VHH binders against q2luc0. Designs and how they scored, part 4

Target 1, 332 residues: q2luc0
Amino acid sequence: MPIEFEQTFRNFLMEHQEKYNRTYHFLILMDSIITAAQRIELYYRTGALKGNLGMAGSINVQGESVMKMDDIANEIVLHYLAASNRVIQVVSEESDDIVDMNKDGGRYFVYFDPLDGSSNVAHGLPVGFLFGIAKRNLDGNMKGPEDFHLREGNDYIAAGMFVIPTGMFTLALRDAGCWRFHADETATYVKPMRMTLPDDPKKWELSFNSANTTVFSEKVQSWIQVNISKYKFRYIGALAGDFHRLLTNGGLFMYPAIVKHPDPKENRPQGKLRLLYEANVVAFMCREAGGDAIDETGTRIMEIKPAGHHQRTTLYVGSKPIIDELASLFKS

## First folded at step 1 (VHH)

Design B03 (framework vhh_ozoralizumab_d1)
Fold by ESMFold2-Fast, scan of step 1:
Structure B03 (fold): chain B 332 residues (1-332), chain A 123 residues (1-123)
Amino acid sequence: as target 1 above (332 residues)
Amino acid sequence: EVQLVESGGGLVQPGGSLRLSCAASGFTFSSYWMYWVRQAPGKGLEWVSEISSSGSTIKYPDSVKGRFTISRDNAKNTLYLQMNSLRPEDTAVYYCARGYSYGKRDYYYMDVRGQGTLVTVSS
């Protein structure tokens, strides 16, 4: 019967300071990211009515060109990041080149995938908006590459994801944990819940595209054959949705190398996921939740030195005992 | 032993010119993108210029575009920065840096930086 008030995201963030005491600038940036996510969710929910589910350059019934949902989501994120006046440069899945913003006064590099799992849009299934944030040191004494966009995941200060259109938002802060928020009826994110991966093997989930099993490496195929019966299998085909379940239930999400495809053009020896705005994002969140993430050589995702802004990687992310086992297997 | 050694810094009056050189050793210089970066007193590192392994791709920020020219001599393993119309705000320690590429050599990360050379623009 008494009225209870939920803690808001803004209140939560004000209680948590970054290691370098830049909370106010970070709050402005996060407000822009949340606003972008809310606008993407609106367009996702209304997409069929506005013709946003067609191919880019298609003509709708009124003779107007139709924008693809991926393009709309990208424009929304770029607009609100620019409006924050806090971003130096952006790397986006939907932009071929790095996007310059506030080159002189920008404090943050932002890496994002504005609409992960876009094939799910036409079917009303969950999609993801993923982002990672690295900080430019404006106070002097940089380590060299800190003024440039090609950063290791270990240099990120925050990473997060929105599961669209569910109203679920997860944010990890460097050395401050991984947290889930729920959108209320006003689309305000409230009720922070600390996320910690469970160590109970009875609740472990396994997530990957099982149709690709025969085109994976021998080591991966053998591991699957031996271990799959120990897991509950779940796969939505959107990284944010699959990883969201993982944070609650524990287990493994993986995107192995494709090395045995009968059509050599379909092989992806470096994996399919992008290092800067997909793999580093979930790796960062998973580490803050007590898990880990590696590539198929057993190297930690967050320790991989990027050679380019769209660099691909294989990904194994989840509960630390599983990741430790796979790292040993891949190094053997 | 990978080494980058900068030279050519010094004191110059506003509107003057300087040419910086970077001698590279211990690696195949002609296979790497090269960069000039600078650090002004009390400020962070600022990217100044980049050049592809062949010299065909060159980029500058607006702050130095039209005033600075990057070039390289792969036969001599040397990187250059020609600085014209120098301003007091160009006062900094200038470093050369090496990048590496993956796949088609379209992508780079800087992994080695030199010791730096001081440029002071003062009247």
Scores: ipSAE 0.000, ipTM 0.121, lowest interface PAE 19.6, mean pLDDT 80

Design B04 (framework vhh_ozoralizumab_d1)
Fold by ESMFold2-Fast, scan of step 1:
Structure B04 (fold): chain B 332 residues (1-332), chain A 124 residues (1-124)
Amino acid sequence: as target 1 above (332 residues)
Amino acid sequence: EVQLVESGGGLVQPGGSLRLSCAASGFTFSTYAMYWVRQAPGKGLEWVSEINSGGSSTKYPDSVKGRFTISRDNAKNTLYLQMNSLRPEDTAVYYCAKVGYSSRWYGKTYFDYRGQGTLVTVSS
């Protein structure tokens, strides 16, 4: 039997770096992102033993403030992104303001959600680290409008996610596909596997918070009532986990507008998920896997120009036949 | 940590000139595009001018084009607005801003990093 060598993530990336100017700077950035994800995974897996899981502003039994796990995750990501010396600015779910980094030598804008589904932490259920990457147009200086952090998803060069605590890593590269990697015994990501949404309706799943069904728009409620029985229903309440499953089985993940809530303050007509570091990230990965993603107007997620760094959107992401049907419905 | 301090405002007669300054601190000024925006009494924020990080590209709305000139001194971390041929309608509080490409965003202004402002009054 011949000796076979596993293709490492680094080897894989070297084969794909030439297109869209994903140079050695991108390799350095990805190394920092992977390191951050692996440190978050360790903290999540051992958090109970270390006593570092809690809620920001909470007080433990000794009367001391407990740092929330998503705050820890945010600090880890910011540390390693800064250490890469390749990032101009960061947009983080856990940072109210845009974070400035290497302004003179930075090449990338990074958008991330360091711990998606943080409510699952106390239960040991999957959470996720989501990220998107856009490249600046000019070295050393922010000269034009296109050098600002408010970029469309179509301007991203890469987007990815880690499912925690299993450490499963998915990365989409612009026009180079969507790929899943597994960490080996040395914590090296290996064995790239092409992710393509199955064109098999019997495997398709539908994922959303069903408790909100009666407060969705009439079009969405009607579509659910007609179609829900055609799908397997799965929802764990973490975008990365639900989307990871979607990449394997196909179907639809959605977060519709909430427009009919009895309490007007609970309405979310603009949607709940964040455009830059949640919706664009899964839309990008889904597009590279042969799917698509739209908002409730039928507009493609990656074509939406952000109006702010924490802008929200409605989200419908998944298998292209489903998305095409919904786009037609929303434009009618 | 980001601080912007505007100065140079005052009372000026129609047809007069003023030069506004903005002293920036808490960030690497030379890396960021900078903006001037204004707010007239009882009105919303209005974009007045923009300049890229190196000072090679500037843009103005038609209301001030040819009368106002934005410039910067990256060695001094200072932004300037030279205002010529001032009109009563130019009366406003003028702000130095760092975030956003435009002062208009789906009908609203998006400027988190603006200073306290400097008042310009154009009146006899």
Scores: ipSAE 0.000, ipTM 0.127, lowest interface PAE 18.1, mean pLDDT 80

Design B05 (framework vhh_7pa5_2)
Fold by ESMFold2-Fast, scan of step 1:
Structure B05 (fold): chain B 332 residues (1-332), chain A 124 residues (1-124)
Amino acid sequence: as target 1 above (332 residues)
Amino acid sequence: QVQLVESGGGMVQPGGSLRLSCAASGFTFSSYAMSWVRRAPGKGPEWVSTISGSGGSTSYADSVKGRFTISRDNAKNTLYLQMNSLKPEDTALYYCAKETYYYGSRSYKEFDYWGQGTQVTVSS
């Protein structure tokens, strides 16, 4: 069999050092994140056989307690992040409180959603592991003034996602682009591929939950009515899967405000997606791929100051011409 | 001003040995972890080895483990890399790298102040 010497993820990181110094400490952190993703994939593939797809606190046929898959994924990520000794604090979708790790010696804040689209697990459909990374000091000094976890997306040094169980990993690095990696037969991520949103409207897709169309704002409903036929429509209900498709084809992914629900309790005027570990992640990746992302006020997602670690936002992310049009619409 | 000066490179045949040295100045050498990083033609930089400030802890890339030994002489402010059983794949420019920050017994191991490098060529 032919021997191929492919550029590994490690080799890729070593050459992309720039002034944010994304090397040795960052490599250790990324090794931990990759290991966590690989363990989550193993649990996803074997979960149905072991009853891991059940509700938290349920009991299988042997009388053992069965954890929900998103709880298992959360524990896996927390374990490997702690083992890296590089993380100051963590914000996780599955943890109500901020998790302290190496407060004195850590360099990074990590924001993550360990299993996006968890409802898809029972159906054998793809799910996502999303993460964002901010540094205590962007230029390498541990004693910088910026060591609070509530950071704007513009302060992130990296964001990425794994499409589980596909072996597909995409990572964006600040000012260094958005890159897709493929797991080889040894489960090593190799063959970095630069991701750039296609400037080809024939490939563009539109992605959103169309069941919510009648409860969106009038501006959004009108825009959909005029524009939906210009796009291919795709939506699988997992942000990582829908966004990875967007990176390949271009177009728009959106999660609008819900403002016209008959039950006021179901209204989400601030949106449903979480700013720190969902919206900022895809916004960061999209910007590095040549796109942009805004909320429903026309404000760039990565410029929003978070007021809390589980803050929600509306999201419009994708090809820059579409985002520019929507920003003008929302500001008018 | 931090200064790192690598030396000891050269041409050697496969199976041969070389000892690289890095003379450090401008900082308290024993307080910082030190690393060797190499750049092979067409492959980009690859981390090779790290040694803690005290010399009590070492780590190696899988490609060199068992063949290379990192060491330091804190009294002489010098870092070493003993390279044995050299292979053509070890052909690279070798750099001495200082860690950006070290606090107590915890090493942050972030590369800073790469030296000018020393060329190692393994060829028959």
Scores: ipSAE 0.000, ipTM 0.094, lowest interface PAE 20.9, mean pLDDT 80

Design B06 (framework vhh_7pa5_2)
Fold by ESMFold2-Fast, scan of step 1:
Structure B06 (fold): chain B 332 residues (1-332), chain A 124 residues (1-124)
Amino acid sequence: as target 1 above (332 residues)
Amino acid sequence: QVQLVESGGGMVQPGGSLRLSCAASGFTFSDYYMSWVRRAPGKGPEWVSTISSSGSTISYADSVKGRFTISRDNAKNTLYLQMNSLKPEDTALYYCARGSYTWKGDRYSYFDYWGQGTQVTVSS
């Protein structure tokens, strides 16, 4: 009479919390994040059929306005983070300013992109929910309450992402690895699987928006021309989806600077991806999986000191041999 | 190329007022926290004020609270510092800086670009 018992995400976190100086407060926070992800997935799956999404939070549409899925996702995440009573402040892609939560008793800063690849929603394609977590330093008096949310990726304690609506969830914990979970039939995340990037060049994938190739720098264009045929090319246009594939096969995901656009106003020399809730998230996860991540100056993403909560960066993330080669190229 | 250009400094008597401006170029101004930092003769740099990217979150050094007002105009890519009730101890070179103050004991850890500075002298 064989019975198989799978390790649940909750059991996994409880086992790791003492080793990495994480308290039961972290478990409460993660429970809220998972609940938010599951509600976003429900709205994604059922919203088109019902035209009335009224579940978590207030999604009552009044008058002529309809809420976009990215606005709905943002409200869901804010609701469950606030309900946890564990968050000091939030940085969200969909919120112009920092959102105050429990300023007196909160332990965590949370950075999130509630719906990465939102252009895919209209086409029924996968989207992502990305998040990063930093812990408040309680060892001293705070000297600037709002400023403490601007953290380097190296100060994060965790980062993760959900691929919606697939039931895939990946979480990296500081110095504890990168782990993939799958939702079972009860919507419980189970079967922690340690993720490590393979260094087998035959499996390597290259992922970027190829339509931008002619507007990248000459160094990047030359590197692509020499190297593209050595990779399998894959690009879905949602960072969570492209990065989850990268964790399985290795290779490179990149978002280079746009510096040669015919319209100078369309140039993005700083890149397009957001440092705190996109680039730092995948950089943190990639490091825990044995990879690395740099910007177009060869600087490691997690070492970049943020100067604003919506700060952009160029991004090169993936297998260490590729990143080391690109860092040398960019420093020359 | 990131460029920050301060203006509006000068000489003023104690109790007077000055308004500093900082014109930003070479980056998306509305994505960044902006700060004012000053350096008095013979002293190290002192953080004065920080404003969030949208302008709704603002912080001040205790020495200037109630007297100085930081503001920004994202349509004009310009940062401002309105200085009222000026004291002789406010005499310093005032710098516009991209970024925010840090709690790590290094007040300049998160300032990546600085202007040339504008001199403010408060004397009778």
Scores: ipSAE 0.000, ipTM 0.412, lowest interface PAE 10.7, mean pLDDT 82

Design B08 (framework vhh_h_nbbcii10_fgla)
Fold by ESMFold2-Fast, scan of step 1:
Structure B08 (fold): chain B 332 residues (1-332), chain A 127 residues (1-127)
Amino acid sequence: as target 1 above (332 residues)
Amino acid sequence: QVQLVESGGGLVQPGGSLRLSCAASGFTFSSKSSYALGWFRQAPGQGLEAVAAISWSGGRTYYADSVKGRFTISRDNSKNTLYLQMNSLRAEDTAVYYCAATRYSGYYLKEHEYDYWGQGTLVTVSS
C-alpha cells in the first residue's frame, strides 16, 4: 500500500512562486508569518494558564507587568518578521509609528493586525491575525512610490488571515487565487483548497453590527430595510471570523459610516476599519475569490490611496452582484 | 499565445511629440489582471534602458530621470493597450522602443523581471 501525503503549504507555495513571483525571498517571509501565527495560537490556547489574558499594565507576584494578548501577539509578529531579514518596514495596528526593519536589504512591506477581535479573547471566542504584503522596487537608480509604505491595495502581492484557534489559514496571491489551508496534528498547514465566493442567493449572508443601524446614513438604512430579509444574518464581531464565513457562503460584510450618533464625537464618517491592514487585506482575498469591495462613496477599496498608515475606511465586501448594486446606490 | 505589438513610432523634429501604443493579445488588462507594464528603449550602439513603468493597478508610475516631466505612461484596460506620450523630444531620445509585461515582479525598471516583450518600434528625433 502506498503512503498518501497531504500537500504542505511550503510545497504549494514553491509551485505557485515558480509560476508567478520566481523568488525564494517570499518563501522565507511566509515561513516567518506562519511561525508567528502558530506561536500566537499557542499563546491563545494556553493564555489562561500563563495569566496572559484580561490584564495590561498589572503586576504579578514577581513585580513583572502582565501584557494583554494583543500586545503579546504584536511582539511575536515583529520578532519573526525581523528575524526573516526580508522586511523593510511594518505597519501594525498595535504600533503608533511604522517599524523599520531591514531598510537597505529588505524586499517587503508588511501590514498586519496581530489580533483582530481582541475583545473576544477573554470570552474564548474566535479572533484573527490579518496581514498584507507589498513588494518594493529595488532599482537603486530610480526610486518610485513602491519604496514608500503608503501603498494601494492593488499594489499588494499577497494577503491572508488566520482564524485563531481553529487552525484555519487563508492566503490570496496576486493573480493566483484565494486558498484555504488546515493545520494537521503537527500544526503544519496542509491540503490547499481553492476558495470561490458562491453566487447563489440562497446561501448569502449579511454581516454587520445591527446595533448601529439607526446611526448609519439614510441610504444605508433604506437598503437594509429593503434587503435584510433576503439574507441569513450572521455577525460575531471579529472581521477574520465574519469574513471566513463569507468566503464559503457568499453575501455581504459591511462596516458603514456612523453619521447620526446622538454624541457628535462618536460619529465616524470615514468608517472604523483600518485601510492598510484590515480593509485592503479582506478586499484582496475577496477579489481573488471572485468578489469585490468598496467604500461608501462607491470607490474600490484597493484603489484608495492612503494618506496615513492608520487611515480608516468604510467597508462593503462580498459577492460582486451585491457590491455592484451598492456602488450604483452610493454614486447616485 | 501572448503578444505585444508596438505602433506610433516614426520621424519627428526636436521639440515635437509622439504617442506610442502597445496592443496586448492573449491576456487582459482587466481588474482580474495583475500585469505590470513598461517601456524600454535601445539607442544605436547602446544597451537596453528603462524608460517608464506602470503598476498593474495604474496607481503607480515610474520614470527614468532622463524622461521625467516629458513622458507620460498610461494604460487603457478597455482597449487592452499601453501608451507612452512623449513630449519635448530630443535627439538623445532616438531609439527602438519596446513594451514589456510582467505578472507583477515589484522591480519595475529591471528588464530581466519582464516575461513578455514586443518587437519594438523605431523613434527618430532629427531635423
Scores: ipSAE 0.000, ipTM 0.171, lowest interface PAE 16.3, mean pLDDT 81

Design B09 (framework vhh_8h63_2)
Fold by ESMFold2-Fast, scan of step 1:
Parts: sequence; structure tokens; C-alpha cells
Structure B09 (fold): chain B 332 residues (1-332), chain A 120 residues (1-120)
Amino acid sequence: as target 1 above (332 residues)
Amino acid sequence: ELQLVESGGGLVQAGGSLTVSCAASGFTFSRYAMGWSRQAPGKERELVAGIYSGGSTYYADTVKGRFTISRDNAKNTLYLQMNSLKPEDTAMYYCAAKSYYRGDYTYDYWGQGTQVTVSG
């Protein structure tokens, strides 16, 4: 019997670099992102910060460090992105402001959520590391530094997610599809599998926080009442896990506006999820898998022009027939 | 130019409380991990408290339960609330900032310090 060799992520990416005129700079950036994900998985599994990575310095320190896992994950991602020497600026869920990396030397903007669903860590449930990548405009047509990082999802060149600690990694490349990889026993991502949303309604899932049903708009409540029984209902409260399942089975993931809360301060009329590093990421991946994504006005997520780096949005993402129906409903 | 200016030090009796502050300028404060270190005469500098950009905190065993580090990103100010002060807490207290450039996580920037003296 001949020995079978799995295609590695590196081999896959190099093949796609040739086909789509991708540069080796993108491979270097992806190597750094993968290294960051591997380190986050290590900290998730061990439940403890490794001292030499938690707080760098030559200062004599006594006692134990008290760090949240999301802050640990953020520090890991920032470290490896900076070390790649390929990133100009980042937007992180865990950083209040944009982070400058290489000033004018950077080629990419990176948008990331280093640990989506961090409340699941205490329960041993999956969490996500989500990222989006846009290429820096070197043509000099941007108005100022703040305009460079505020990119529409349609300007992204790649978006992906790691489902931690499962060793699953999914990456979408602009006009090159959406692909799943699995970590082998050496933690090498191998065996690319093309992801396409199933057109089979019998497999379709509906995913949302059902506790919020009575505080959604009348249109959304009415749609749920008519349609919920037609779907398998699944929700684990981590976007990467819920969306990764959606890529396999099809259906709908949604985070509607909260507009009818008895406490007005709990209303989220603009939605909860962040446009640059959550909604655009899953919208990009879903589009490359043959689906679509819209907000509650029926506007495509990837066409929304960001006004700020932590801008929120409502989200409806999944199988195109469902999204087309909802877009029609929201525009009525 | 990145500037860190400490204030709020002084003389306090054992068992008392004191808050020291650090005013930051010349950088985007919210992106930086910040810390407080102290140095007593004839001793090495020790990190007593740290706070990351996301809000996670660290405390040395010598001050855990007595000191609280906090930040006000709107005011570009770092605080250290010191309770149940002991004579051994007497030191110069220094504000520090670290950067993310090129993977460097060392505390790169230091203030001039503020003196805390605990009598007893």
C-alpha cells in the first residue's frame, strides 16, 4: 500500500499564491496567525499562563499573575502579528484603540477577535479566534491614516476562524473559496476541504439567543414564530462554533436588534456584534461558501461602510434563500 | 514624545491609605499595558502591579489584597490605590508602559517616580 501524504496548509497556500498572484508576505502573515492560534490553544488546555509569555521584562516579580484568558489571547495575537513585520495596524476586540505595528512598513490591516465566547472557557466549551485581513492601499488615494483601517468587508482579501481547542481552522480567500483544515498530531494544519453551504433544507439550522425573542422587533418575532419549527435549533453562544456548524449544515445564524427591552439601557438597536472583526469575518467566509449576510435593514454586511473601528451591526448570515427572504422582509 | 508623570506621593502613617497617579501623554494610552514598580534605597526595582490594555491585572504577593491598580483611558491616567500601608512599602514608585512594536513586550518607558514614605 502506498503511503498517503496530506496536503499541508503551507502547500495549499503556496499553490493559491501562484494562481491568484498572492505574495510571500501573505504566507508570512498567515504563519504568524497560525502560531498565535496554537499558543491560545495551549493556554486554553492548560488553564494557566506560561510566565515567560504573560509579562515580559527584566523586573523582579513576586506572586501569581491574575489575567483573563481574553487578555492573554490578545497579547499573544499582538505579539505574533508584530513579529511578522507585515502588519501596519490592527483592530482588536480587546484593545480600545487601533494598534500601530510597523508604521509605513506594514502591508496588511488585521482585524481580530482573539477569544470570542470567552465565558465558555470556564465550561470547557469551544471558543473562537476570528480574523479578517485587508491589504494596504499603496496608491496614495486614501485621505488619512484613519481611512486606511476603516475598510468594507468587500475590501478584505481573507477572513478566517479557529475553533479552539478543537484544532479546526477555516479560511476564506477572496474569490478562491472557503476551506477547512485540521491540525494533525504535530499541530500542522492539513487536509484542505472546500466548504459550501448545503442547499438541502432538511439539514438547515437556526441559531440565535432565544432568551431575547420577546425583545426583538415585531418583524423578527413574527418570522421566528412562523419558521422556527422548520429548523434544527442550535446555539452555544460562541460565534466561531455556531458559524462553523452553519458552514457544514446550512441555515441561519442571527443576532437581531434588541429594541423592546423593559430596561432601555439594555436595548441594542444597532446590534451587538462588531462589524470589522466579527460580522465581516463570517460574512466574507459565508459568501465564499455560497451564502450571504445582511443587517436588519436588508443591507449586505460586507457593503457597510464602517464609521469606527468598534462599530456594531445586527447580523443575519447563512443560506442564500433564507437571507433573500429576510432582506425582502426587512425592506418591506 | 512619550511622557509619564507620577504624582500623589507623600508621607503617610502605617495603616493609612494613599493613591498615586500617572499622567500619560504623547501616545495612545489605551493601547499600552501599564504598570507600577517601586524601588527602596539599596534594593532592586520590583514590579508591584500591572494592567493590560484589556483590563487584566497583576499584583506582587507583597501587595496583593492591599493595592489596586486601575486606569482611566478617557483621562490618560493610571492609578495605584494603596491601603493598609506598611513601613516596608516606603519606596520611589515608578509608572511604566510597554509597547507591541516588533513583538517587544518589555516595559520600554518609565516616569521620573513619586516618593511614598510610610512611618511607624
Scores: ipSAE 0.000, ipTM 0.320, lowest interface PAE 12.0, mean pLDDT 81

Design B10 (framework vhh_8h63_2)
Fold by ESMFold2-Fast, scan of step 1:
Structure B10 (fold): chain B 332 residues (1-332), chain A 120 residues (1-120)
Amino acid sequence: as target 1 above (332 residues)
Amino acid sequence: ELQLVESGGGLVQAGGSLTVSCAASGFTVSSNYMGWSRQAPGKERELVAGITSGGRTYYADTVKGRFTISRDNAKNTLYLQMNSLKPEDTAMYYCAARTYSWGKYEYDYWGQGTQVTVSG
């Protein structure tokens, strides 16, 4: 039985999707996404017993396949998205090609990273399942931008993140805010908590790989040197964990371009993170929580037009005063 | 209805090459874990190659370096390219699609098989 401050997740969605998504189709899609996340959590928790978690991909001497957790997570998500019969196309971090689903009757494009920070799995540390959703225009007389998968973050209707294996997840709905959910084991009943980035600088955290400081641009190095002591420094090395902290405490998460490395093979001038299923997802959630996100040119992440489904970007995401300062710095 | 139809089997000499194909209908090869298993007379069926939805490939040690699994998403077809064939590779080769259901992976759809015979 639900207690007074709990509600069904379905009823929460119905209350908050009125403007952009007033249909049962979105409820069906979200049920599939949550079910996929719960199955990924099960494999994270029981994978050692099944020989799947952290194992190198192989077929053993008995002719049995051993899959990596990344592969398992991808298969789980694709299975449940297909079962929803609501998805037209999928972009996945773990799939080289775009996956076609219900091309004629599908209503949504789904972008996802099924297991971000997978290197943390062997260490029992949190990993992430990140997703973004855009809607197809069903009323159009002609094929418009909304009929293609290469969408700007501003076209997303929802984005979210599961922190595996904690059972907690965050969901942002367009113009309806960003919410963290504590859920029962089935995610049927939820306790929603509105997320807003704190205005209190004493809580603000700075998150980035400090080992790369000397190989960042001069502007970024200078900003770090002036500002690092003003923040609590935290870096887990998994976007899900680092961003989840950012939503609670405010501050800045950044993944700058690596442009000054002595070994050219280690340069990342385009950044490392993927635009469609990592940067847009956290940018969308951050915007709904009262923050902002930009690349190293000072362009808003959600305004970048993707040229390909695996396009990379630099990322600066967090509290609006910090992002505004960095945008001015990068445009100067 | 979901169907997997295999083709391309035949007779080849040791050291030769052969490609077997698996055409899928009512089912998308890029969305599922796909595999090739083989069964020689009087022996258990063994998995020799697999490809995930993401394109990662797995091979049994007996075929590693000689066999290549691939797919053509536009044609919705799975392939197994077999090089440096040995008499021990003689078997019925089965295409399978594995679906995820109820927390486990099962091969829910199998082809009828295609016979590969390697003479010595």
Scores: ipSAE 0.038, ipTM 0.570, lowest interface PAE 6.9, mean pLDDT 82

Design B11 (framework vhh_7b18_3)
Fold by ESMFold2-Fast, scan of step 1:
Structure B11 (fold): chain B 332 residues (1-332), chain A 123 residues (1-123)
Amino acid sequence: as target 1 above (332 residues)
Amino acid sequence: QVQLVETGGGLVQPGGSLRLSCAASGFTFSSYAMGWARQVPGKGLEWVSYIYSGGSTEYQDSVKGRFTISRDNAKSTVYLQMNSLKPEDTAVYYCARDLGYRYGKSYDAFDIWGQGTQVTVSS
């Protein structure tokens, strides 16, 4: 058999990246993101030995503080993003404030959730690292809204996620599709596979926390009652895992508003998921795979302009025919 | 149609004060939350302050105690009173309208921005 060489992520990226005056900066940023993901995977695998699973402020036998896994993951991502020297500011799920990096020479805003589904860590279940990337203008004249870190998903140039610890990586590039990669035995991402949502309704899955069904709006409850039997139901409680399955099988992932909870403090009329580093990430990836994403008003997720860096949203993401139906329902 | 027009910027010495005004038109002002953001030279835009339709306010940590946001619904105007100004406050300041949950859109999202007004803090 002739020698066959698998296309590496770097080779793929150079073919599909923006060609004008920023290609190598994006490559440097992506190398830092991949390195961060691989370090988070290592800490996930060794967490029990280091006594850091699910506990912040714990003390080990030497009297040293032990960090919670989501705090460790956050520190890893911040370290490698800073080391890239390409990031202006970051928004992280685990950081209360916006983190400034290279204010003067940075080219990118990065939005990330370093450990989605962190409750799964103690149980050995999959977790996710999600990220989105937007560019700023560096032409010497500030142009206003395009330079602000509170950006619409439509302003993102890339979004992606890692399923930890399996090593599955998916990356969407603006107008260049959504692509899946696996780490080989050298931890190099190889074998890009174009992801397109299946048009086959027999494969479609429905994914949501069914325990919340009775506290959703009447429109959502009625839609579920009529439609749930048409789908296979799957939900593991980690967005990266549930969304990667959606990319393979098609269907719908949703996180509706909670509006009927007996305890008013538990109501989430704006939804649970974070706009900048969760909803925009999966919306961007889904659009590049031929799907769509909306909130419970029928507004496209990627068109929502955030006012706060930890803003929440309701989320409906998946196959376009389903999303079009729900948008009509929500606008009625 | 829907417009936000900022005024009140200018040159001021460190420790000085300025009051920015944002005149809104083309929508029911009293039903929307409003905010201020700034674009600092060499840095991206930063959220500065936010005022809900009910009057509650929020501030970026670097301006707490120095800046005050307020609104006059009768005049469809939002204000930013800036006291104890520092050289690092030098920026173009933008007024922005929140989408407003009441109109079937998520809160905490700005959909309309003004043209901006320059504030320069220099001795």
Scores: ipSAE 0.000, ipTM 0.112, lowest interface PAE 22.0, mean pLDDT 80

